# Ledger of designs, part 251: VH-VL binders against q9h9l3

Target 1, 176 residues: q9h9l3
Amino acid sequence: PRKMVAIDCEMVGTGPKGHVSSLARCSIVNYNGDVLYDEYILPPCHIVDYRTRWSGIRKQHMVNATPFKIARGQILKILTGKIVVGHAIHNDFKALQYFHPKSLTRDTSHIPPLNRKADCPENATMSLKHLTKKLLNRDIQVGKSGHSSVEDAQATMELYKLVEVEWEEHLARNPP
Below, E stands for the ipSAE of ESMFold2; O stands for the ipSAE of OpenDDE; V2 stands for 0.75 times the mean of E and O plus 0.25 times the DockQ between their complexes.

## First folded at step 13 (VH-VL)

Design D20 (framework fv_amlenetug)
Fold by ESMFold2-Fast, scan of step 13:
Structure D20 (fold): chain C 176 residues (1-176), chain A 120 residues (1-120), chain B 108 residues (1-108)
Amino acid sequence: as target 1 above (176 residues)
Amino acid sequence: EVQLLESGGGLVQTGGSLRLSCAASGFTFSNYAMTWVRQAPGKGLEWVSGISYSGEYTDYADSVKGRFTISRDNSQNTLYLQMNSLRAEDTAVYYCAKVRYYGSGSFDYWGQGTLVTVSS
Amino acid sequence: EIVLTQSPGTLSLSPGERATLSCRASQSVSDNYLAWYQQKPGQAPRLLIYGASTRATGIPDRFSGSGSGTDFTLTISRLEPEDFAVYYCQQRYNSPLTFGQGTKVEIK
């Protein structure tokens, strides 16, 4: 079968009042949680708001950061043809300016059995932090200095693995 | 094929100034971040300064902050390090190096180095 | 700043022996941000390993890197005469970028 990876991206604010979300870091892990990619990425537009409390991105991370065009090529080479797992993954794909086939996309914010295991309403949008605490008894996104996209990608893969058999069976019966 | 050639080193007095240059060839210079790393005689490697591919972002080691300025001219494929208020502790071989993007800022190519000697 | 401490300071070995070099970080470093360099007398450093375990282009397979978190290791499985040099680890996980103090591998 197709190989599976998990992705998490960090975005900074560009454009008017920093309202545009631009890719500034991407982490990709394999099925076992080993890091395949983790790079800071330099947006082509001026950064207005680093959103450091959430992104963990600071100006010094931009010095050796990979230009967006080059990073995008590297990332897409890893994602193409694989099952890609993420949490609210539409935001990551939008930041990458990339369309990944729905049949190969797994969004842990839209998997009803996962919410059910966490004793949450099946069609509610639950945060990655909440699901990870409930189902894996692990605290992520701790502190006030920003999130680790590696930690988030690893947690996302582990969450998916809890429902993988059930959800893959569901998708085989109900192709997207 | 990839070449980095440093120049501008020499003997300078304490408190003086010196500008180092690094001429790059064999790759698209304007696509890559660049760095300066120094090595005092008989000592280890010390990172000095880095600059993004466009020149918009720079960073410095605390020991040189406020005294050194990194810059680049992408039209001439040249990296610069302007060194002001030089101290005896700045005596070192200065290397120019190219950032490797896949590998989070490791340095895949280095120049031969240029010696800067600061004396009183 | 992250301090990288290398041990031992000097390894005295003969060709054909295994060399194991340690690099310890004062705080956790992501695997992607750890590199190893080789420097021979009178020469610029040469990238050996990046991302803790990936060999750079042209580096012989006798060189291998491993480790995660705070503990990293460079192994040379069977020393060749040209491998006697100084080795440095380096991190870019946090600013400022730092190098270890070096381990000298010398002929016994």
Scores: ipSAE 0.689, ipTM 0.858, lowest interface PAE 0.9, mean pLDDT 91

Design D21 (framework fv_amlenetug; at its last look DockQ between E and O 0.70; V2 from the best seeds 0.00; counts 0 for: pae E 2.6 > 2)
Fold by ESMFold2-Fast, scan of step 13:
Structure D21 (fold): chain C 176 residues (1-176), chain A 120 residues (1-120), chain B 108 residues (1-108)
Amino acid sequence: as target 1 above (176 residues)
Amino acid sequence: EVQLLESGGGLVQTGGSLRLSCAASGFTFSNYAMTWVRQAPGKGLEWVSGISYSGEYTDYADSVKGRFTISRDNSQNTLYLQMNSLRAEDTAVYYCAKVRYYGSGSFDYWGQGTLVTVSS
Amino acid sequence: EIVLTQSPGTLSLSPGERATLSCRASQSVSDNYLAWYQQKPGQAPRLLIYGASTRATGIPDRFSGSGSGTDFTLTISRLEPEDFAVYYCQQRYDSPLTFGQGTKVEIK
């Protein structure tokens, strides 16, 4: 059984001055890094700012995009009851308008042993790009054409696997 | 049962106009993006145009951009393709197809097609 | 635009044989963005595979898809009489959406 997945979402700007972050792409991978879900998502509100440099999203991606309500249902069906790994994952859950139990959530931006392995301060919030370079010797989020949420989700899962045994034991003794 | 039925094809002279319709049934039309794909006699498939579920976003192949307009009427469950300034190379069977969500941009249901013949 | 090149143009095989069809993209595409269709004479295309390797509903398990990057393959493990048709690959990675030129699988 596949009990653990990793998620990464891309957001676009909606609302006044594009300040509201709305879900516009979601990628989910399994423990081995195989893609379970990767879809462009059409926000219910008018897109003011595509944030293309970071999101990789352009107007043409919206034509065949899955409407938010339908995409949310598909995504939640995959996430429910599983251990969900992400980086700064609270942003993804907020964009999904979803609450995932903390006991089943793993945030690679808040795992002290992972920072320790990367020679970073244990209590600092390090970027996914930095941790991936330090610990996996891989460059991600390269260039100005936007991030790949699949690449980010795969990197996040591989980072978690480096500390999985140690961190799961810690959580069993110190439940959140 | 999902059904897509194209109509409006026929013989038209170069420079003329034609409007194709696609009547949809068996699914909630207003929830799905739709597309037009054409196939010239004896040739392969060519994507023509797509439209989001609300009609807010549209896209076109370069060969038809500026000449064709895709639109939809969600209250009538109907997809349209307005074709202007028709050329001989627009001769093809035109298929209406439904976008699959979960693999968006692949097409899970297709109509039977309607033949458009453009001649001088 | 991303050009998809299918090979061979025609496969002449007998029922019971394995068919291997190739689709090569001019640019790297994520495997999640490749689909395969089957078309019989006088009929509309039928979706076989999406996401490079996921079978669509109702498609027999003798059909399988694989590949990543620029090289993709559709395999029919044991041809049935109903499988003689034209097969098209399609990418949804970039606009415009494009199809390969097709591979005709014909009876020998």
Scores: ipSAE 0.709, ipTM 0.858, lowest interface PAE 0.6, mean pLDDT 91
Fold by ESMFold2, look of step 14:
Order: C-alpha cells, then structure tokens, then sequence
Structure D21 (fold): chain C 176 residues (1-176), chain A 120 residues (1-120), chain B 108 residues (1-108)
C-alpha cells in the first residue's frame, strides 16, 4: 500500500507591509502520528511580521532555522510518491513553491463526509480546531503561544482516518 | 571532512577584551548556522550565542548580552566572538559548533576549543 | 528558561553493564528539540542522540534514547570501555538553549 503523511506549515509575513506569506515552520507526520520532520525555516526574504499569535514564530527561532532552499529539498524528498494529507493544503504547497499531484493530495478542509460527521454543511470550510474538537474530542491550538504544526499535522491525520475508507473509495471511482 | 578550529584564547584581566575566531572547512560554511558553547573548568556546558547562516539573526545567553558579539565572515569561512567587559566567571574553554539542520538545530560538529582565562 | 536536571550525578558501573541516565525538564519539551551529547576528558562533546531517540551518524546501536514531554532517558545497553564519560542532555525548544548539568558514567 502507498504510504501516507500529513503536513502542516506555519507562515510569517514578508514583502510589502508583511502581506506575503512565507514558510517559517513545517511539520510532517506518518500514518501513526510519528514525527518525520519538524523544523523552523528561514524565509529567503526579510521577515516583516512574525504573526506570532498564530504562527508561534519568534525572532530567536530564526537563528538556527534551516534556510528555505535546503528545507524545501528535505521536505520534497519526504513527500515524493506519497499521499499527502493537510488542512487547506494549497496554502502549504504555495508556501513550499511546489505542486503535488492531485491524485495523491487529501485536503481535510474539502471532504464532504468529514463535514457531515461534524454536523456541518458539506461545502463549508471548517477550521482544523473546530473539526478536531467535534470529531476527536481534543482541544488543539490552546494557549497564547500560537499554533503547533506538529499538533496540527497529527490532528489532520486522525481526522482523515475517520473518513479514509469512504473517501479513498470515492476517489477511486471518481478520479480527479 | 568537517573541521572547526578555534583560536584567540588566552589570559586577560577583568574588564578586558578578547576576540575569538573559528576557522571552518569541509562544508559550505555560508549555508549553516553556527554557535558558541563554553565550559568552565570542572563544570558543565553552557550555551553562549548563535548566529544564522547569513549573519542576520543572532541570540545570546543572558549572562553575556551586551558584552559579547557574535559575527561571521562567509567569504573567509570564519566565525567570531568579540568578548568585552570580561569577568572572572567568563573563564572557560570556548567551543564553536556547527548547527545540524535535521534534528532542530543539534550541534553535530565541534571544534577542540580555546581556553579563555580571566584574572583580576 | 527551561532547566534540565540529570540524574544520577554519577553512575558507577562495570563494562558490560546497562546504564540508564535520566533528564527531566522543568517544562514540556517537544521531542524533536532534545539531544544527548557525550564528552570524554580533554575532548569536545560528541552528538549521540537527536530528536530524543534518533542516533547520530556513526553512533553504535548500544546507545538509545527515549522519553517525551518532561522525562527523557539515555540507555547504554552494554557498556564498553570507551563509554565511560560525561553525558549531557540539551534542549533547543526555547531560548536560552540549555544543557543538563551532566551525568558521569565511571568505572566501578
């Protein structure tokens, strides 16, 4: 069987007025939730806004951070040939400057059966925090220190497992 | 092979200054963050300072903030530590170390160290 | 500041015995940010374990790391003569980076 991983990223603001989102942390977990990758990443351009309340990124994290070019190479090596699960995952791929095949991509923000299980409208975009609380009885992103990309990647994998059989069968019958 | 060689240690009086150097070879120095760690005689390891690959980001232990300055010259593959206003408690062997990018910045290669002795 | 407390301070054992070294953090540390180093007299430290449990390149399989949160363990399954040294844990989860005070493993 094809191996599956979950990814989550944290971004900081770069470019004019800090409006560009640039990768500053990436975490990847396997099917069982074991951490395969978790690194702070130094964007190639100047950081204007750390977005710390949401990202958890502080200036000191950048001192030992992996340069973006090196981190991207490491991350893509892990993702190649695998089913990649994420939440609003197009943002993660955009920050990585990378396109993963649609047939190997799973986005928990766009899975109607998952929304149904959470008693949410099937086409609504629900937050990872909301889905995790409703479906896993877990509180994530707790506190004032910003998000943990490890915690978020693990939650994303567990959410996908709730609909994995149904959704994989659906995709097999309806190739993207 | 990765090699790190510290120099510039010696005997200095309290209040004095020293500049440590760390010559790097065997890897692309400008791609890697670097750090200084010290060890007082008979004591354990203490982190001193770190610097990002470009030199743009630095951080310091509270005990040395305002007195020590980390810097690097990527064209000469050299890491520096400028130590001002030295105190007796700064007496230690000073190691430079290379940051590993897998394992969240563990220190995978170390120099042999250079001894700094601060006497009053 | 995250304080790392190692125990025991000294561990006196014979070659061939199993060594178990403890590192306790004053607050939770993500596993990815915990490392173990070995230091022999007159030498620089050597990286043994990173990510709490992953052996660094060239480290023999008799060394293993485990634990999570606040409690971490380094195990040496069968001590060799070259393993008698001081061992330090280190966290890089939060600044300032800190080391434990060390555990000396010495010949009984």
Amino acid sequence: as target 1 above (176 residues)
Amino acid sequence: EVQLLESGGGLVQTGGSLRLSCAASGFTFSNYAMTWVRQAPGKGLEWVSGISYSGEYTDYADSVKGRFTISRDNSQNTLYLQMNSLRAEDTAVYYCAKVRYYGSGSFDYWGQGTLVTVSS
Amino acid sequence: EIVLTQSPGTLSLSPGERATLSCRASQSVSDNYLAWYQQKPGQAPRLLIYGASTRATGIPDRFSGSGSGTDFTLTISRLEPEDFAVYYCQQRYDSPLTFGQGTKVEIK
Scores: ipSAE 0.493, ipTM 0.804, lowest interface PAE 2.6, mean pLDDT 90
Fold by OpenDDE, look of step 14:
Structure D21 (fold): chain C 176 residues (1-176), chain A 120 residues (1-120), chain B 108 residues (1-108)
Amino acid sequence: as target 1 above (176 residues)
Amino acid sequence: EVQLLESGGGLVQTGGSLRLSCAASGFTFSNYAMTWVRQAPGKGLEWVSGISYSGEYTDYADSVKGRFTISRDNSQNTLYLQMNSLRAEDTAVYYCAKVRYYGSGSFDYWGQGTLVTVSS
Amino acid sequence: EIVLTQSPGTLSLSPGERATLSCRASQSVSDNYLAWYQQKPGQAPRLLIYGASTRATGIPDRFSGSGSGTDFTLTISRLEPEDFAVYYCQQRYDSPLTFGQGTKVEIK
């Protein structure tokens, strides 16, 4: 079977009024939760809104940040050929300006068996925080320091592992 | 071979100013963030300041904010530290260091340092 | 700021012995942002380990880093005479960047 990784990205606001979501941090973990990649990333455009309360990103983090072009190359090298797990992962791919093959993508925000297990409506979009609390009895994204993309990526992987067998069988019978 | 060479250190009176330089070679200077780290005599390492690869972003330790200014000239492969309103506690060997961001980020190359002595 | 506390302050050992150095962070730090440095008297620091566990170029395999969260460890499996020095941990997870106070490995 193909290797599996989980990804979580933090974005800041660039462009007019900060409406463009630009990659500012990316974390990738393997199946065991080991960190394969974690870097602050410098967007090519001026940052208008750091969105710190959610992203955890501050101006100071950009001093030693990896330029986007370089980071993107590093990240894509890691993702290529792998099953990529994420939560609302389309946002991460958009920020990366990269789209992974659908057949190799797993979005924990759109897995009905996972919601069922959490006593949520199967077709509802539940937050990573809620699912993590309900199914893993763990609090993430707490405090005022913003999100930890490593923590979120690890939680995402652990959530997926709860339904991996069932979901992979489903996908095998119903290829996207 | 990567080389960092600090200069500009010396003896200065309290309240005085000094400008340190760091000449870089052996790598594409403009592609990497740079940092200053100092070490008081017989003490440990203290981060002083950092600057992004383009110079757009800077950061400082609280102990030097408002007094020190980090800058760089990528056309000259040189890092600078302008130090104003110097105090006795600023006495230290000042190192310039290259920031490694391929993989994990750290200070992968250091200069030999330049001594700054602030006397009353 | 993230405070890094190293222990012990001084480690007295003989060549050939195993050295274990601890670095504790005041809050959780991602592995990729923890580094270890070696400094010998009269010399600039040298990067030993980055990303908590990856040896820098040219660093002997007797040096290893481990740990996660708040607890990190530098291990020297068999001390060589040239390994007696001061060792610092450092984080860049958050500003300001900070170093531990250092552990001196001295000859017994």
Scores: ipSAE 0.698, ipTM 0.877, lowest interface PAE 0.7, mean pLDDT 95
ESMFold2 (binder alone), look of step 14: mean pLDDT 92; pTM 0.942

Design D22 (framework fv_amlenetug)
Fold by ESMFold2-Fast, scan of step 13:
Structure D22 (fold): chain C 176 residues (1-176), chain A 120 residues (1-120), chain B 108 residues (1-108)
Amino acid sequence: as target 1 above (176 residues)
Amino acid sequence: EVQLLESGGGLVQTGGSLRLSCAASGFTFSNYAMTWVRQAPGKGLEWVSGISYSGEYTDYADSVKGRFTISRDNSQNTLYLQMNSLRAEDTAVYYCAKVRYYGSGSFDYWGQGTLVTVSS
Amino acid sequence: EIVLTQSPGTLSLSPGERATLSCRASQSVSDNYLAWYQQKPGQAPRLLIYGASTRATGIPDRFSGSGSGTDFTLTISRLEPEDFAVYYCQQRYTSPLTFGQGTKVEIK
């Protein structure tokens, strides 16, 4: 349990017409939900679209933000060798320009037992908000001012803990 | 060893201007966001302004917006604060400080400060 | 604007005693965005704690930070003579970045 972390990232739009998704915030929590990392991150390219409704990021957050290259190094040091839990986590890894071993990756958007407990189709990709409400009776991502990546990472860890024993046994029998 | 040295403070009349400088050494200045914090005589700390590592993003306390401009020269490892339309309430010791990355925007190194006195 | 209110304004204590300093935020602050500073007369502030509970480099283990949401605490377990100073909390959860008004820890 101590060697497991959960991650959630926020992206902003860079490049032509803001079509490129660039990392702008990352939150990492430990097994107990304590924050290990939570930093605003300044992309190397000009931000065209803050996507504030979803990201919660505004121009003022960029003033003290950690440059991408430095943040990436800090984040990778935390993730390396640990079991990393996330929701649709491939988006986070893509934004980090990072490959994490599949054997140490847990994606709560692709765990059939978790959907089953939520009375959802096992192979559907359910939102973090929906699973959290259904299984933890907790509302996250409330309002129109953007999401809290800390809240999302904490919810993701709690969701994984609901199926941890069952899913780890499954993975031991059926290695990815 | 990290060092930050402020200069440019002094006595100025109400409505006047001053430019403060902060010379940085002992770290890669161009990688870090920087800030100005002031302290009026016998009072507490007040954040004044911040600037990103590249200089692209800046922010200001409401009390100084439109009057103060923060800037930096990464080739000279120097931070600046241009202060215009000075008021008696701007009288303070002005500190330059380095933003810490990893720990969410605390200031890990501070200069010794430079005194700005605004009189009528 | 998030207002940070520190209490008490002044703590009068003797060396060897425990000091407990409070910082209350007008709205919830993420733990990661709260720091504590120490300032001695005629000197620049010194970072003590960042992320609400993590000691900065070189800070003795008698200093500890705790709290979450709106209530944060700085504790000095056994005051040394050099610990008599003014202490400030600071948040950068929202712009503008704000400091508390300070708590003075003075010799009784």
Scores: ipSAE 0.703, ipTM 0.862, lowest interface PAE 0.8, mean pLDDT 91

Design D23 (framework fv_amlenetug)
Fold by ESMFold2-Fast, scan of step 13:
Structure D23 (fold): chain C 176 residues (1-176), chain A 120 residues (1-120), chain B 108 residues (1-108)
Amino acid sequence: as target 1 above (176 residues)
Amino acid sequence: EVQLLESGGGLVQTGGSLRLSCAASGFTFSNYAMTWVRQAPGKGLEWVSGISYSGEYTDYADSVKGRFTISRDNSQNTLYLQMNSLRAEDTAVYYCAKVRYYGSGSFDYWGQGTLVTVSS
Amino acid sequence: EIVLTQSPGTLSLSPGERATLSCRASQSVSDNYLAWYQQKPGQAPRLLIYGASTRATGIPDRFSGSGSGTDFTLTISRLEPEDFAVYYCQQRYYSPLTFGQGTKVEIK
């Protein structure tokens, strides 16, 4: 698991009425929770809705933000060939316009043993905040000023580590 | 090799105006955010203003808001700082610097600076 | 918004000695957003360390950075004559970008 990373992205609204989700921040941590990447990212399209309540992103963050094309290249170099852990990770990959091999992808919103440990329905999609509180006794995404993608990525890695042994064995026997 | 060359500094009276330029070479200027940082004689570094790679987003230190305007011309590889309503406290060496993206917005290359002296 | 306080203000040492410089933030800063610069008299600042601990290109390995949260340290393991300069820490985690007031490393 030394070649395992966790990712969390923040999106802002672009396009008509801000309905398109565009990447505006990405955090990647290693197995031990150390930060490998954490950058604000400037979308190629005009930002209509910063979604600050959830994203924590404001206009001031865009001044020194990495252009999407450059950030995408940096992020993909880190992700390629590694096991990537995320929560509802399909949203992150969509924002990155990237397809990661399913065999190397771990989605903590879709791991039945993890929900079972949290006394949640095995097939339900539970929020990262709920699972982290139930299983790690830690409050994340606190307040109304937006989420920390570093905090979210770290929590996601810790959640996965709770079921890593049994889930990796399951995947070895039932390849995706 | 990367080079940043500031120009336009000089002596100006309180209430006057100056326009600083920073000519960039050795990198793809249009891909990088740029910044102005100043240093008063014998004092430390103070961030003044920043501009995104496209020029769409700008920000300013509170001390210069409403008086200074940062802009860029990507076709000429040049960064500008228009300074109006100058005060004695604006006396400083003004540096332009390139934002480094990997490493979260540190400044990897700096010009040699241009001195602005505001007197009454 | 974020105040960076450097200590000591002046550090008087001899060549060959170890220098330890502190930078304390008024609020927790992601280490990915903390940098250190060196400035010699009459010269522009030079990037030494970014991401709290990563040396910039061309920086000798006697320079190292460490720390997280609110407490960051720049260490020079064995001072060379060319290392006597002013050192600044800088954050961009919060807007506006801020620098510490500087630590002067001087001979004696």
Scores: ipSAE 0.693, ipTM 0.861, lowest interface PAE 0.9, mean pLDDT 91

Design D24 (framework fv_amlenetug)
Fold by ESMFold2-Fast, scan of step 13:
Structure D24 (fold): chain C 176 residues (1-176), chain A 120 residues (1-120), chain B 108 residues (1-108)
Amino acid sequence: as target 1 above (176 residues)
Amino acid sequence: EVQLLESGGGLVQTGGSLRLSCAASGFTFSNYAMTWVRQAPGKGLEWVSGISYSGEYTDYADSVKGRFTISRDNSQNTLYLQMNSLRAEDTAVYYCAKVRYYGSGSFDYWGQGTLVTVSS
Amino acid sequence: EIVLTQSPGTLSLSPGERATLSCRASQSVSDNYLAWYQQKPGQAPRLLIYGASTRATGIPDRFSGSGSGTDFTLTISRLEPEDFAVYYCQQRYGSPLTFGQGTKVEIK
């Protein structure tokens, strides 16, 4: 079978008033939750807003960070040809300036059966934290100092596994 | 062949200053973060300072903050450590090392080291 | 500051024996941020393992790393004469970057 990975990225604010989201950390885990990639990434543009409360990124993390161009190459090598699972994954792909085929993309924020299992409206966009608590009885993104993209990627993979059989059957009958 | 060659070490009195240099070759210096790590005689390794590939971001161990300044000249492929207000506890071999971009800040190449002795 | 505690401080063994070196972190560290180095007297450190378990280029397969969270291990399956050295673990998960105090592997 085709290999599956889960991804979660952290972004910082660049550009006018820090409104542009630029990649500053990326974590990728395999089907079993083992880390394949986890690097701080240095954006090509000046960082205006670290968004530390959510990203967990501080100026000190930029010192040894991988330059964006190099990190992008490493990440794309891992993602290419694989089923990639993420939560609101379009934001991650946008930050990577990358197109991943829809047929190989799984977005846990847009899987109606997953929301249904959590007793949430099928068309609602639920947060990763909420779905993980409801379905896995696990607290993620705990505290006030930012999120762990490794923890988020691992939770995202486990959430997908709950609906994998059902959703893959749906996609086979209704190709994107 | 990657090479890192440190220079500038020597004997200096407490309160004095020294500038260490690290000449890099065999890789695209301007693409990589660099670090200084020191080792006191008979002791273990202690991270001192790091600098991003462009020089825009720097960080320091608490023991040297405000006294040491890391910098780089990408046109000359050279890393520097300016050491001011030196103390006896700064006595160590100082290593220049290249950051590896995969494996989150491990150091894949090291220089031979340069000895700094601070005496009163 | 994340403190890395290595044990034992000194390990006395003979060539051909297995060496098991421990590194414990004061708080959880992502395995991608843990590395191991070897240092011989008068020489610079040499990278052995990065990402807790990946051998650096040119490192013999008798060296292996394992562990996650707070507990990490470096194993040398069958000591060769050139393996008698000091070994350091290192983390970059937290700031500042820290090294363990080292484990000396010496001839019995």
Scores: ipSAE 0.675, ipTM 0.851, lowest interface PAE 0.9, mean pLDDT 91

Design D25 (framework fv_amlenetug)
Fold by ESMFold2-Fast, scan of step 13:
Order: C-alpha cells, then structure tokens, then sequence
Structure D25 (fold): chain C 176 residues (1-176), chain A 120 residues (1-120), chain B 108 residues (1-108)
C-alpha cells in the first residue's frame, strides 16, 4: 500500500505589482495528521505583497526561512512516489515548480462524492473552509491574521479520508 | 567540519561601541540564516538578532532594537554584530549560531562565545 | 512574546535515574518549532532535540522529546555522569524567538 501525505502551501506576491505567486510556507502531514514538514520559505525574488490576511506571512518570518531551492529539494523528496492530497493542489505544485503524476494526485476541490456529502453541487469548486465546516463540523481559517497551512493540510487529509475508499475505487476503474 | 569562531569582545564603557565578528567554515555560509544569542553571567539564554541567508531580512530583540545592527559578508563567510550605545545590561557572552533548515528555528552549530563586559 | 516556563528549576538526581524536564508555553506552538539544548559550564549550548521529538545528530538514545501545543517534555531515561548540565527549551513559532529559563540537572 502506497503512502499518502497531504500538503498545503502559503504564497506571497512577487514580480510586477505582486501578481506572481511565490512559495513562502509549506506544510506536509502524514495520513494520521502528524507533521512531516512545516517551514517558512524565502522566495528567490523580492516580496512585494505578503498577502498577510490570507498567508499569515510577515517580514519577520523571512529571517530564518529556508531558501526556495533548498526547501524545494526537501519537499520533493517527501512527495516523490507518494499519493499527495491537497485542496486546489495545482496552485501548490505550480508554486513548487513541480510536476506530480496525476495518478498519484488527489484534489479535494475536485472530488464529486465529497461535494455530495456536503450537500453541494458535484461539479462546483468549494472552499476548504466550507467543506471542513460542513463535513467535519470544524472551523478553520478563522479571523483575519492569516491561515495555518498545518491546519489546512490536516483538514484536507481528514476530508479525503471521508471518501477515500469510494474515490480510490473510482480511480482504479477510471484512471486519469 | 563545521566551525564558528567569534571575536571582538572585551571591556567597554557605558555608551560605547563594539563590533563582534563570527568566522564560519565547513558549510556553504551563503545558504544559511545566522543568529546571535547572548547569556549574562549566571543567567539563561536570550536571543539577540537574526539575519537571512542573503542579508535582506533582519530581526532584533526589543531590548537591542535601534542600538545593534546585524550584518553579514557572504564573500568572506563572516557574520557581524555592531553594538552601539552599550548598557550594563548588555554584559554577556555572545554566541553566533547557524540556523538548521528542516527542524525550523533550531540552531545546530554554535561558536565558543565572546565575552562583552560593559561598565560605567 | 511567548513565554516558555521550565520546571522544575533544579533536579537533584543520581546517575542511573530518569530525569523528566517540563517546558510550558504561554500560547500554543507548533511542535515543529520546539527545540531543546544542553549547556555545560563554560561551554556553548548543544542542540539535543528539534521538532519537539527528533534527536539531533550524535545525540544518544537516552534523550527523548515529546509533547505538543503548550506542554513539552524532555526525558533522559538513565542519567550518565556527563548529562549533569543545564537544559533549555526554545520556540521560534512566533516572533520574537524565546528560550525557557533553564532547568539545572545536578548530582544529588
């Protein structure tokens, strides 16, 4: 049986007017929700917009942050060969400048049975906060001081576990 | 072998200045954040200042903010702490230390420390 | 500022005994950002544990760390003569980075 992890990343704005999303924190948890990785990451380009309301990232977090190249190597070593669960996970992989095989990727924003259990339209993209409240009766991303990527990764794994058997059977019959 | 070697400590009068240096070897200095931690005689550890791998980001304990400046020269593998407006409360052994990545916020290698004594 | 409170202040024990050291944070901290250090008289601190429970390179198996949230513990399963030292916990989860006040483990 193939190991499974959940990932959540926080991005800051770099480039012209802060329009480029660059990795600034990454959290990875195992199947049971134990933290395998949680580091602040320093982008190679100048940060113009911390997006603190959503990312929780402030200038002081950059002082001891891991340089992007080193962090990317550490993260990829954890992800390679594993089933990786995330929410809107294509954004995380883009920020990591990484290709993960679709057959080993699970995106909780695009799993129709999960939306069904939440009484939401099957093809709608629902937020992690909404699905977590509806299905786990847990409030995440509370307040305006930014999100916890550890909390988000843990919630994402718990959401996937609700549909794991059903969805893995679907994927076996309908390979991506 | 990773080595951090501090220098520049000594006796200084209240209101005076000192510059501490930390020479690094045995690792790629330019890839790692560095920190200064002090310890007053018979007391515990107190974080003083930190600097990112490039020198772009710095942070300071409130007790030293505005008086101390951390800097680095990656071409010379050297970390600095410029201390101005020194007070008796700044008397301590000053350690430089290397930040460990993957194990966030820990310091895996420390220098031997250099004693700074501030007297009136 | 997150305050780390270590207890007890002093542990008086004999070689071969188990030492249990506590570190309590004034606010919840991620275990990934909690470390323990050992300091002997006249020496720089030495990293023992990082990420609350992971032993640093070269640290003997008798040292172990545990805990999460606000309560963390360092355990030395069987004290050796060289283990009599001061131990500090440290968090970096929130700025500023802070250390506990230390626990001295001394020979009874």
Amino acid sequence: as target 1 above (176 residues)
Amino acid sequence: EVQLLESGGGLVQTGGSLRLSCAASGFTFSNYAMTWVRQAPGKGLEWVSGISYSGEYTDYADSVKGRFTISRDNSQNTLYLQMNSLRAEDTAVYYCAKVRYYGSGSFDYWGQGTLVTVSS
Amino acid sequence: EIVLTQSPGTLSLSPGERATLSCRASQSVSDNYLAWYQQKPGQAPRLLIYGASTRATGIPDRFSGSGSGTDFTLTISRLEPEDFAVYYCQQRYHSPLTFGQGTKVEIK
Scores: ipSAE 0.704, ipTM 0.865, lowest interface PAE 0.9, mean pLDDT 91

